# VHH binders against q9uj72: the designs that were tried, part 13

Target 1, 324 residues: q9uj72
Amino acid sequence: MFCGDYVQGTIFPAPNFNPIMDAQMLGGALQGFDCDKDMLINILTQRCNAQRMMIAEAYQSMYGRDLIGDMREQLSDHFKDVMAGLMYPPPLYDAHELWHAMKGVGTDENCLIEILASRTNGEIFQMREAYCLQYSNNLQEDIYSETSGHFRDTLMNLVQGTREEGYTDPAMAAQDAMVLWEACQQKTGEHKTMLQMILCNKSYQQLRLVFQEFQNISGQDMVDAINECYDGYFQELLVAIVLCVRDKPAYFAYRLYSAIHDFGFHNKTVIRILIARSEIDLLTIRKRYKERYGKSLFHDIRNFASGHYKKALLAICAGDAEDY

## First folded at step 3 (VHH)

Design B2 (framework vhh_8dlx_2)
Fold by ESMFold2-Fast, scan of step 3:
Structure B2 (fold): chain B 324 residues (1-324), chain A 119 residues (1-119)
Amino acid sequence: as target 1 above (324 residues)
Amino acid sequence: EVQLVESGGGVVQPGRSLRLSCAASGFTFDDYAMHWVRQAPGKGLEWIGNIYHSGRTFYNPSLKSLVTISRDDSTNTLYLQMNSLRAEDTAIYYCAKGYDFWSGYPDYWGKGTLVTVSS
């Protein structure tokens, strides 16, 4: 009744799984002069990540080659990014995306916001370990060096993975709402820190009470208040946190809609969300997308993408244009 | 009802060639990818290769130079040509139908035909 927190993915374990035969078919698809992109799609999008890891192990054992490396060599463009992306364990994929967000020309702040605002304490802990193992760098240190100001301070809080879990306190929620209201009026460094501490550290259930109390005392929605009071990446990060607290699948639906319809049609964001959410809540994201935007995610991907890239994204998304 | 019936197996001497056939019925043969898979005694399944509706072929890298897959859509028949047979080619050979027109992943299997390579 209270939560509605039941979520579903689109990718599940295959029941008649044979990793050796799958690896042999992928070998045939990649190691010949001609590439069987349809076979790559049909195997990799119809296995869960754990099964893809078993396929990669079988491939290495039989051929002495790295499956991800062979795919990166034989494939190109966004199709390459989709197929290679499916081959990462989730914590390592998050680490991979964060590394490339920070070590390219400039910084992809929207990638940092998306991952750090949306991941659970456990996911944050696992991605920090994966990042250290893969890149021999500390994730917290790299975030600190690549970002600045209150935006940096907020990301540094989130990357600790110390958000409260448990029961709610209505009296504290009323107090926290008053603090947020004063922060919107005063906008000092101290108020920005108080706002950050509340949004980054209180449980999702507690924050939902805080947002309700804020609406009661201010007469304004929390997102609307943040948009009026703050700017830049700090504002975008705070909004992302609020949206994730309210409805995380709806946040990802919003991110997908923006990536598909805004300037530049940001392919990397579409690929990242579809892969990262495929075994968690992508079916629920599809439902929120249809409810909010009137068209299915399938419909918009079909119109946005082309070729084998389109086929791969639609296979991960599943459903059809009239579903959600 | 899908039916796949392999034939052409038997005892062959090392170094010889052999052609296997698979007779298909119960589906529109020329719309589907077809596969050959084998299983040697005491070992797991080994994918040999496939052929799509278009005639495009893909092979297990370990077997590419030793086998040729072909099809005759007029007779609903799949073929596997094997050359330079060795003792390690002793196996039950299965044909399989792909899941759909585009995917090509096997979803229905024949009962197999035994090939024994012995001197």
Scores: ipSAE 0.651, ipTM 0.895, lowest interface PAE 1.7, mean pLDDT 89

Design B3 (framework vhh_8dlx_2)
Fold by ESMFold2-Fast, scan of step 3:
Structure B3 (fold): chain B 324 residues (1-324), chain A 120 residues (1-120)
Amino acid sequence: as target 1 above (324 residues)
Amino acid sequence: EVQLVESGGGVVQPGRSLRLSCAASGFTFDDYAMHWVRQAPGKGLEWIGNIYHSGRTFYNPSLKSLVTISRDDSTNTLYLQMNSLRAEDTAIYYCAKGRYDFWSGYPDYWGKGTLVTVSS
């Protein structure tokens, strides 16, 4: 396969892993009068999620206690959210984030967009199962109840997890590009549905051909066209899909930059992306971030976060790397 | 070259107290957290506890009432004080250097260990 599909995470399985000794060290950190937050960071950010699950099992076996529960009792604020977040299997973490996006104060539409626009068919299937098991609620029903209009219709399509894979047709790409161009000009409900069906259902490889044909016929970038022709969360969701198709790590770099630089550092978004992408493409995200914004992710985290919270985020990003 | 040399082991009778030492060289001892780990015959590694450069100590919850870890930065020496020794304390005792902030479960450097045998 082609090198352009290559991505890298920042967290890998630890060699010579000993879950029993790790659990003993975490017991020392959490079960005494004082809490060793530095030990929590060093152990949990230097193990992959599968290894963290083995540590939690060893902890339960040795002490008869729940590791996540002990951490929630001893830790507070954003640092608690980071450490607890690392303990979730990825499908359950996605389910957790979606639940809180919809069942908290108001609806966090940007969280819905980020997760549903970026996840693969397999990831969507697994998160739907995790959501049902964890919350005894149907993810599709909760999305329907909390959202409306074409935004809802697009999210409902994505949550089916039925995107085409491995099919490329240049003639169909040219036809789909014409449909997208007409939809951007007419902006009717039917045209919004046509946009949704193409962007949600065609494979990433096919959509890259569609976007190239769109630029050839329209003289305009697909993102620019959507931004000029549509508005609201529907527009933001369509843009998110296009950005993910083009360069998913660059999309996450964009989301991190916005979360860090918008008024009020959006801690939940930063935490979610760093944890969710740590074993997939976070190193690639880090590279896109610096390329696009001129400053490193490390530089920006150091400026906005403090204490053990800052130390934990920097450790997930791969340690002590400085960018001066 | 980093070196850790444990001493003070041997055959001791049940109920006695014992103090183990670890002499450190080849690095800035004052900057590193230090650990004690033991391995009983036929069993896996058991973490005893650690001590930070600040003097803060943390212990395996199963062992904290039986042991005390201390350090003397003027002599680059780590200590493990054990009280009321029992047959199950028979093990090889290792001194280990952590990273600057602490040890991640895979230590940079370990000593060769010192054998403690508790028997009458």
Scores: ipSAE 0.703, ipTM 0.897, lowest interface PAE 1.2, mean pLDDT 89

Design B4 (framework vhh_8dlx_2)
Fold by ESMFold2-Fast, scan of step 3:
Structure B4 (fold): chain B 324 residues (1-324), chain A 120 residues (1-120)
Amino acid sequence: as target 1 above (324 residues)
Amino acid sequence: EVQLVESGGGVVQPGRSLRLSCAASGFTFDDYAMHWVRQAPGKGLEWIGNIYHSGRTFYNPSLKSLVTISRDDSTNTLYLQMNSLRAEDTAIYYCAKGRSDFWSGYPDYWGKGTLVTVSS
């Protein structure tokens, strides 16, 4: 007997790992004006994050230098972002992306939505700690100062990392579905507050029951109802939460498709998702991408990216154009 | 069958130079990056450097002023020139072939090695 849908990543621990020899090869690759970019790709994309951290330690011990710093000096553009991104522990990478989403010119609300709507309670707690340690700032305070309105209130709820886990209650699901239906009809500030409290605090298992009851009451899909009743970043955040509850890999497939096919190609989003999901569910994301869009993620990356940047993204993505 | 045969090792006096050779067979030599790696007694593997089919070379930062890697594709031979040899250069020296896929350059097949002893 098999177990239904199981999530899988694309990057796994390398057997026969030698961090000293890997560090020596990376040191050679980064010397002088000519850089061995193929060696960087081969080593960094074929080691799990824990192994990359051991390589960075060996590099520092042997050469008295910072591997990430040396890569930032030698590399440029999106290829630099990929290689440097692989060198972050996952909570610190999330913190890094959130910091740059808020401290640049303007705010990258889509980055805030993607990370805060998709991370588990444990991931949220680790991310908050990493953010505080790295930037000497409180993540919650920075979100509050950079955002406003019901969008802010919803993000502030998510960043608490206090979503219920486990137990389901069908009677409460029916009641919560009625509240959601009323919120879509009335659209007051109070109803927006009730809506985000339900979506941010109930367990994923409970919310799936709520969405079924909502369909029964309203005759409408939860995402369709939100899209008709709300707008702006508040609407986008609520939709992201619903999509993550239903099928988190499908949500990331949607985000990747949008990033690749939007005007200007949102390279930062593609890089972030590939790296962040590489050891979690990127293989499952690839399957959802192919099922929904008819073309593999590999195919679309190959078509929009070029050079060593393309090679790096395809190495993280793995697979081929014919599969998924 | 891939075969890599190192030669040119032996006992050499401190301060002298030595050239090692590696004879390759069983694959299209000029399509692959080639590496030199050494292992001193009781120590781990130390990557010396590599050379791509294009002739581009990269070296371990600790060794760059002391070694030169070259290749002769007409004879399927890889070379390692070592200068100013010291006692700490005593090691078994391995020739290695880079992997043959899209991520080429990383060593995936090794010779049996040749011993270099630096001693008076």
Scores: ipSAE 0.628, ipTM 0.887, lowest interface PAE 2.0, mean pLDDT 90

Design B5 (framework vhh_8dlx_2)
Fold by ESMFold2-Fast, scan of step 3:
Structure B5 (fold): chain B 324 residues (1-324), chain A 120 residues (1-120)
Amino acid sequence: as target 1 above (324 residues)
Amino acid sequence: EVQLVESGGGVVQPGRSLRLSCAASGFTFDDYAMHWVRQAPGKGLEWIGNIYHSGRTFYNPSLKSLVTISRDDSTNTLYLQMNSLRAEDTAIYYCARGSYDFWSGYPDYWGKGTLVTVSS
């Protein structure tokens, strides 16, 4: 209970790992005009991130070349994004995705919501450091500059990485639930601030008690109340926080479903979630996806992606449409 | 049962050529990618190259100009042609099977190897 239910990823450390031989095979696959994309998929999707880093080091030592650079030179389109994405340490991958969410032709608010609402204090701290080192810019300053209003204030709170941890307080949970109920009734700027402070700062275990007490006093689900009372990206961010507190794998299943179905196949979101969650809870996400939507994630990816890109995504998901 | 039997090893003089063979049995040979891997005395495994069922070949960048891999699916035989042999080519040479699915390109079954000694 303290940290939530058991979760499982799809990518694990390979047994009998040989980074030298892997690097030689990848060197062969990338040398010359004809690239062996199947070799890239089969090696990179069947090694954990730490092992991929060792392969890149071996490749550099043997050939005097950068593996990621050679892959970017030989590959294109979404397949390139998948292969390159697998080569990033997780904090740097989060930093990379946040940078591109803010420095494009506008802001990708859904990417900001997904990462900042779902990451732990440790993950937030590490991504802030990676962002600063990689881009010579402050993540907090970029978020402030690219966003506004209560949405900005909420993201600024989350990016501090200072969510409470530790023991629960049932009496405080009852009090916080009353504050949330009043915030949904009055909807003033002050109430929005109090709502944000509770959702961003209380521990996940404490917030589960708060949501239970909220249901008891209001007769309404916390997500339903937020959807009724608020709108825009502020509403979407608050909902994302609640969903992550309740069942983080189910939140990612929801995000994947939306990326695949809402407006066509949103490749960057699918790629980001599959890679970022592959070593954490992607197997659990697959289970939640099928339970909620009646179709497997494998089935939906197979129907919307093609070629080596499809093969790579399915390899990261592992398994098939029947056995979860 | 899967069996891979290498042959053609022995003592050869520097500058000469040598062809190794690998006889495969116990599986449908033409469904599988095949690999050559070697191990010099006191060194780790070195991947030489592979050949797919289509005949497409890929080689370790360090060895590309020195070796040629071929196959004869009618006789279930894999070949490694080596030219301009050097003392550093002294190694045990292994034939290995890969596959076309998510284990493609990574050896799953290995022969016992054949020793090649390059000495004057």
Scores: ipSAE 0.664, ipTM 0.896, lowest interface PAE 1.6, mean pLDDT 89

Design B6 (framework vhh_8dlx_2)
Fold by ESMFold2-Fast, scan of step 3:
Formats: C-alpha cells, sequence, structure tokens
Structure B6 (fold): chain B 324 residues (1-324), chain A 121 residues (1-121)
C-alpha cells in the first residue's frame, strides 16, 4: 500500500507470460477473412504494454510480419483503433494522439488540453522525443502553428516540461493566491500571463496550498473563479490544470463522462483515456466516475458501445459487471 | 473436476499421418473452446490451434497446412489430425480447455497431462 495520492490501474503484467505462444495465437486469429476478435481482446487487454511489445517482437521473428500492420489490415472502425492503440508505448501513443489532434480537419483542442495538462515533466519530455522521431516535426512548433493567444502561450509553457518539483513554501503560496485573485478581477493580458505562469510552473503540492489560500482570500473555489472570469479554450485549459492538481483520476472521470454524454459517444477520447490510463490509475478513475455521476463507467460503455468494440473497452476497464 | 486425457501418441515413421484424441470430462464440453499445444524436448510451448463450440478453427500460421482440429460434442472428444510428420514434430502434445463460454477468446486455463509423439525411423 502507498501513502498520499494512491492510484491503481486495471492492467498488470501477466504471470507466467509466454510471448511466443501469445504471438502464435494472434497469428492464428488474424489469418484469412474470419478474424478471431475475441482472442485479440483476451490476449492484448490481459498483458501490460511491455509484454505486448515482446509479443510483437516474437510475431515479427516467427512470421516476418508486423503485428500492428496485420491488425490494421484485418480490423475496422473503433475496434481497430483500440487494438492498434494498445500496441503503442505510452510516449508514442501520446505523440500519435497529439499529431492527429493537429493534423486532421481542424484542431482537437480538447485532446491538446487533456494530454498537456495531465502529463508529468518526464512524460512531456518523452512524448516530445517520440513526436520528433515519428513525424520528423517539432511538437512545440506544431502547437504554436495550430493555436493562438493565451491558450497557445499556456500550452507552450506546459510542453516545456519544466514544472517545479520539491518542497512547499506557504508564504509564497499566499503571495501567488493574491496574484490569482487579482488576475480573476482584472482583464489584462499581463494578469493572464501571471496566472498561467503560476498554474503551469508551480509544483502540484505548492498549487494545492495556493488554492487553499485563494479560498481563504476570495471566499471562492479556484475552478468557480476561473469559470466566472474567463472563457473559451483558455478557461478549459486552466480548469483542466486545477482539476489535475486536485485529483487527476477525477479529471479523467470528468473527461470520460463528457465524451460519453456530449453529442453522442466521442469514441477517440474514450479509447485514448482507457488505454493511456490502464496501467496508471484507471481503477481509481472508475471509482471517481461512479462516486460523481451515480452510474458506473461500465454501465455507460455498455449502453453506448456494441460488439467487439464494447467487449474490448470493458476488458480494459476490467472487473466483474456486478462490481459496477 | 475438469479432466482431459490425451491418447493416440507413440512412435511414428517420418512422412506418416497420425490422429490424436482428447477425452474431456467434468465440464460442459460443448460450451468451451478447445486447444492443442505441443512441447518438443528442450523447447518452449508451441500453440497448434483451437476450435470453438461453433466448429470455427484457428491455426498457428506455421502449421496451418499440416494439421486439422475437429471435435465431437456427442462424445466429448477433441481431435488433432497431423500429416507429413517430421522428426521436428517429436513432442509432448497437450489438450487444453479454453476459458468459460461467457468470456472472451477461450484462452487455455486447464491442461491435460499430455501424450508423447516420437517421429523416428
Amino acid sequence: as target 1 above (324 residues)
Amino acid sequence: EVQLVESGGGVVQPGRSLRLSCAASGFTFDDYAMHWVRQAPGKGLEWIGNIYHSGRTFYNPSLKSLVTISRDDSTNTLYLQMNSLRAEDTAIYYCAKGRSYDFWSGYPDYWGKGTLVTVSS
């Protein structure tokens, strides 16, 4: 057991792992017109990402073929996206999602917010390198080109991966809270710049003190203040940062709830969060989801997804139906 | 208690065909996917193939042209037909039960004790 911010995923390393036999079963599943989708689900959702990489290596060694390529050829629609997504190392998956958020028709600002507001310094550094290697483009330059204003400035700060880490300073927290309070009452660009510098650069522990001091000074919750004073993607990004600082699993529960209930089932967001968080905190996300929304994530996925796609998402969520 | 009993092994000459059987008991046979897996001396496990309750079959791509899996649900028996046997086919052959019909894939969760096939002249 851990002290402090304890979180738990849903996917763990499989005991008695045999990548050669798993690769053989996947090879059989992907042969011909009739694909064994149930075998794909059972193997890929019941192995951690490192084990899936070993399976892909064994597959390549035995058959001279690329497992991801064969899955993309044989599968379709959202089920293909889930199976292929599981095969990405986390930094490459983040890079993949960011690339498609910016290089598709229009820009998916919510994807940019979700990834850049939630990732640690180490995760940011690794995703920047993965992005450059995979796409021969600079992530920072693409963000700059696709975004504007204070939203852009905030994303550019986050993508540096230079958030402070270490001990708290209560006196500085009180000072920073005053700056945030003035920024919420003034409508100048300088105040918006000071606001984003505090939220992007101070440590999570420090920001929790800042938010407490802000409540003491203003009589208002930090999220409520931001919602009253700002709008657009800048507001959404600032709120995302605050929510991640307070309870990152609860932020992802909020993102999943929004994706499922807003204008139908936003498949890409659901797939991305379930895969990206499966080995980190997805079990904790499930608990926050039920606590906040009164229905389980399992119930909502079951109602909005169908077929093997539904089976795959539910398998990543793990647990029995009766537990939801 | 789940019980799987393989039979039909023994010494076989190269180039010949052989059919192995697996007698299943202790579970509702027709509700489960069944597998064949082998292990050659000094080597790891090699998945041969599986068959679902529907009769759908999937095979290790390296073995697809050399083997056929079938089942007889009336007698709770699984079969493995092997053709053109080579010395490299010398192995202990295991029958394995997949997971519950209500679950995905049928990934093997119970194994028989195996039957030895020796291919030699």
Scores: ipSAE 0.685, ipTM 0.900, lowest interface PAE 1.4, mean pLDDT 89

Design B7 (framework vhh_8dlx_2)
Fold by ESMFold2-Fast, scan of step 3:
Structure B7 (fold): chain B 324 residues (1-324), chain A 121 residues (1-121)
Amino acid sequence: as target 1 above (324 residues)
Amino acid sequence: EVQLVESGGGVVQPGRSLRLSCAASGFTFDDYAMHWVRQAPGKGLEWIGNIYHSGRTFYNPSLKSLVTISRDDSTNTLYLQMNSLRAEDTAIYYCAKGRSTDFWSGYPDYWGKGTLVTVSS
């Protein structure tokens, strides 16, 4: 289960964990119309995902009820989304977010970009499996039907989960950089295909060499070149891939900053990133955020959210004394 | 030094009522949530319920109809009222202090030594 590397996360396994007592306290918190939202926050944000799964199992065993279902029934608005979101194993949470990005009014392209550009081969394989099991639909087919053009082609490549790993070739990096340079000058459909093939299929280590060679040849940063040469969701997807290759925590900091400062608080994106990254690199994301934007993530969340929703987000963010 | 001293336990007959007390010292009692937890012989810990500094109470759904938790902040005392006692209520009863003085205080982090309640005829 998901209790891996917590060195850079904000949520850690609780010592002396008792899932039976936690389940009993959550049962007490959720009974009747006088819900103890502070208890839900106190327990669920202070347990790792694997421990939350054990709590849900204990809850089911003792009460014959589904914890996530009871929370969805008793809670409302964005607080409900945070509490329910914490109860998903990571592959299933990714599948859940992708399903809702495609099966609502319109398509949430930024959610598709964020998840598919940032996940590893292993994460993609697990998310595809979870999606199929939960929705009885093929993730690849749903992406194909909901998207179009070069944006679709790029997402279809990423969802295969077949990026090269662990190998570098400096001579090939120089060749690929020249291909990308020509693609930025010519900007034809063929060039868009070549650019997609390089960015989606080469290893992260290889792409870092490609980006360095591109800078040497063109005199321009790879992100700057893409921004000048392309547009739309295709451009945004390519930029997301480059940013993830260079510094994935910095990419998520950028996404959080945009969500917080774009037409108010873009709640779904903030909730998704905080939950998905809480046990991976959210501490590093917080450091990149403050470094780049001059304000802490904690400060910005505190100023834009309210009530128990705010308390829950701040608990996941877990700001230190300097952020309070 | 934090101290929690449970009292009121003993041997009681089935169907009777019993009130347990917990005397608290060494901290500002009226700022903390307080809990009751029990452990029957050979079984794990079972959370009974809690009471916040505000007086607001929450109970284990399995026990809600059988127990009442209250507090007297003027005497630093926590109470557990139990009605219609059954043999399965035989357990060591612990009072516990919440973690901190803010909303995080809902989770127990310091425990008394417990008081034994034996329900037998």
Scores: ipSAE 0.681, ipTM 0.901, lowest interface PAE 1.4, mean pLDDT 89

Design B8 (framework vhh_8dlx_2)
Fold by ESMFold2-Fast, scan of step 3:
Structure B8 (fold): chain B 324 residues (1-324), chain A 121 residues (1-121)
Amino acid sequence: as target 1 above (324 residues)
Amino acid sequence: EVQLVESGGGVVQPGRSLRLSCAASGFTFDDYAMHWVRQAPGKGLEWIGNIYHSGRTFYNPSLKSLVTISRDDSTNTLYLQMNSLRAEDTAIYYCAKGPKYDFWSGYPDYWGKGTLVTVSS
């Protein structure tokens, strides 16, 4: 993957946006005896997040009511999660997902991996602030208390948001590749610490050089080496970092495929990725998904989801219905 | 070519009722949700309500029990019944076509030219 690859989302600002009229239509959908779920889908999935915030403000001004509250009262199950999820600014949505990953029933380690391995320094900083404001807790402290071992140490590094940016040094890349190779052979705590420091702190551009040098000296792909040498959530987290560095849209395509196929339909993961990536790279994720798996994301969602929930996910995905 | 032609506007006295019509052509009328929207002098657009292909209706909560929307798919005609008209109901009334029921736009995508309703004694 080269620097400067063009990525595209599926949701864009509406050109003829009228937040007052959108709020009136949503009022009609939510405040009567019947709920117009199709209107909710058609408006909220076809506005960018900033426009949805303006709609919520207009709704409050006109009706003295909270749009998110009215949706939570009228909707249920996963459809409620989709519609409410669209109403969060991105840093607050990340904070919301991380809070529920740690404070729900058990810990959702895959949610922690997905968010912390994939977010930029700026996104990490903003989600930490959002988490503190919404929950009156430090994100770092909650990660520490809910996790353990080298998995915890790696997440604690990522949540600092201090990854180097924009630097390449071929000589250092060769040295770092040797450290990674030795870490795969020795597997000591010190080597695991050195491995996590390289993967968490070097720039994406630098790590691509490191992975190339690793293949030259070991004869093995970095992901394959990690899979042979490590296990558990630590291994999953390291693989997630490598995949994000290599091709972040392809990482999310992999996560979506796994969520849909491995354990049936992992609703929370599908919802989270579609919403979080809708304005960033979800169109690019769709392309990687089809290239790798031979079927469109649209096709797979259509087969596993039902009702208005399915309609909402497909609207966010915005795929070609005939493209298998 | 999609065309929407509103009719039935004019001067009406406060407290009276009025029915507006919209004649639709150039598309399969019974496949589409239809909307009524108005614009009072010096104000923005105000959504009145809509009617789906199924006949299911939704209304702006601010217009509680003052309006009824209906459709006649055999004549490609949309109707707006207004009761107990007030001076503040003076506006240009537009009929508008929504997207096809299963498409993802949600917003009215084609508008008529409008018909003026003046509520005055």
Scores: ipSAE 0.703, ipTM 0.905, lowest interface PAE 1.2, mean pLDDT 89

Design B9 (framework vhh_8dlx_2)
Fold by ESMFold2-Fast, scan of step 3:
Structure B9 (fold): chain B 324 residues (1-324), chain A 120 residues (1-120)
Amino acid sequence: as target 1 above (324 residues)
Amino acid sequence: EVQLVESGGGVVQPGRSLRLSCAASGFTFDDYAMHWVRQAPGKGLEWIGNIYHSGRTFYNPSLKSLVTISRDDSTNTLYLQMNSLRAEDTAIYYCAKSPEDFWSGYPDYWGKGTLVTVSS
């Protein structure tokens, strides 16, 4: 949060919440071969995550069964991913997404970039703990083994969760801007190290001053300079950091737009962002999306998704095609 | 004005069967899923089951073998058939209408309830 910016989610705690009745309704929905998918959507998308955890506890207490396991058994495809995804505490959901981004042949580098570039120090600490508990592996070690070069070094810095917080220093911002300018001209390994240390470790408020000073000395926008000077996933990660510093909801709007329009509908990314941001800033993301792209997020999801999967995504997104 | 009126309650002996009715008015009955919910003395609400316009039914797993929900859209009437009644089935039984906004998840209108007492 910078300059008193107010962000809003789309999912809020339900009033007069009854986890026992919700668990009974979900138990009914998941019985046998005939699954009540509308009931799953209506309950799970209209409770906050803390309330979903209470429902899972009530379900286990009443039926001796695991709600997430029963949903995975009865559901399939992307609808399964949405319903199961809603059942994760946020740190565990981040850990789950990072684990699967590194699982198997090939790495989902854009998932690593999205999560590690956008999460706060507290969120990073909590996801590291969740990852270790869930997978009996160190998140840092898995990132190191799956990535390489300056991309790896930058991710390793971000996963420490040690970004500075607090007051700004205009003199240091001018000095850091000069370092960034020289890094763009020289592009040596040492300059890449200085660049990633500044972008990963300075506070968001400080970096906004750095970017302003960089424009003053270079005559160029920080994102434009990075795009001209660097390439590959290292360049994409640096750009993601800058975009998050400037306007994190706008970064997620950009990610959603790309996931929907580039090479078809990239379901995993859309699902992840909608769920992860639903209680933080998804309403603000919707506003940035409409402002930037001229169409609502609701409109674009409705056009690309179908069936109960579409209903679930639209319920999380909330609003309608005319929202602004 | 939406109205839901339950009937058919009363005192019934253990092991017997009972059928409850709910007369609906003030809305297009066949557009909405309908629910049965009960509340035993000193206990919270317990969801019994629901029925969609299509006739598809879903039941609380604890009650599935003991109850049947049906509807007659020509008379705007919802039914709950209960078999092998036990003392723990003593409760106020409510019929309830699904919301127009399907994203709310909870019934938006409830009847006043009908008391079922299972005792000899």
Scores: ipSAE 0.702, ipTM 0.912, lowest interface PAE 1.3, mean pLDDT 89

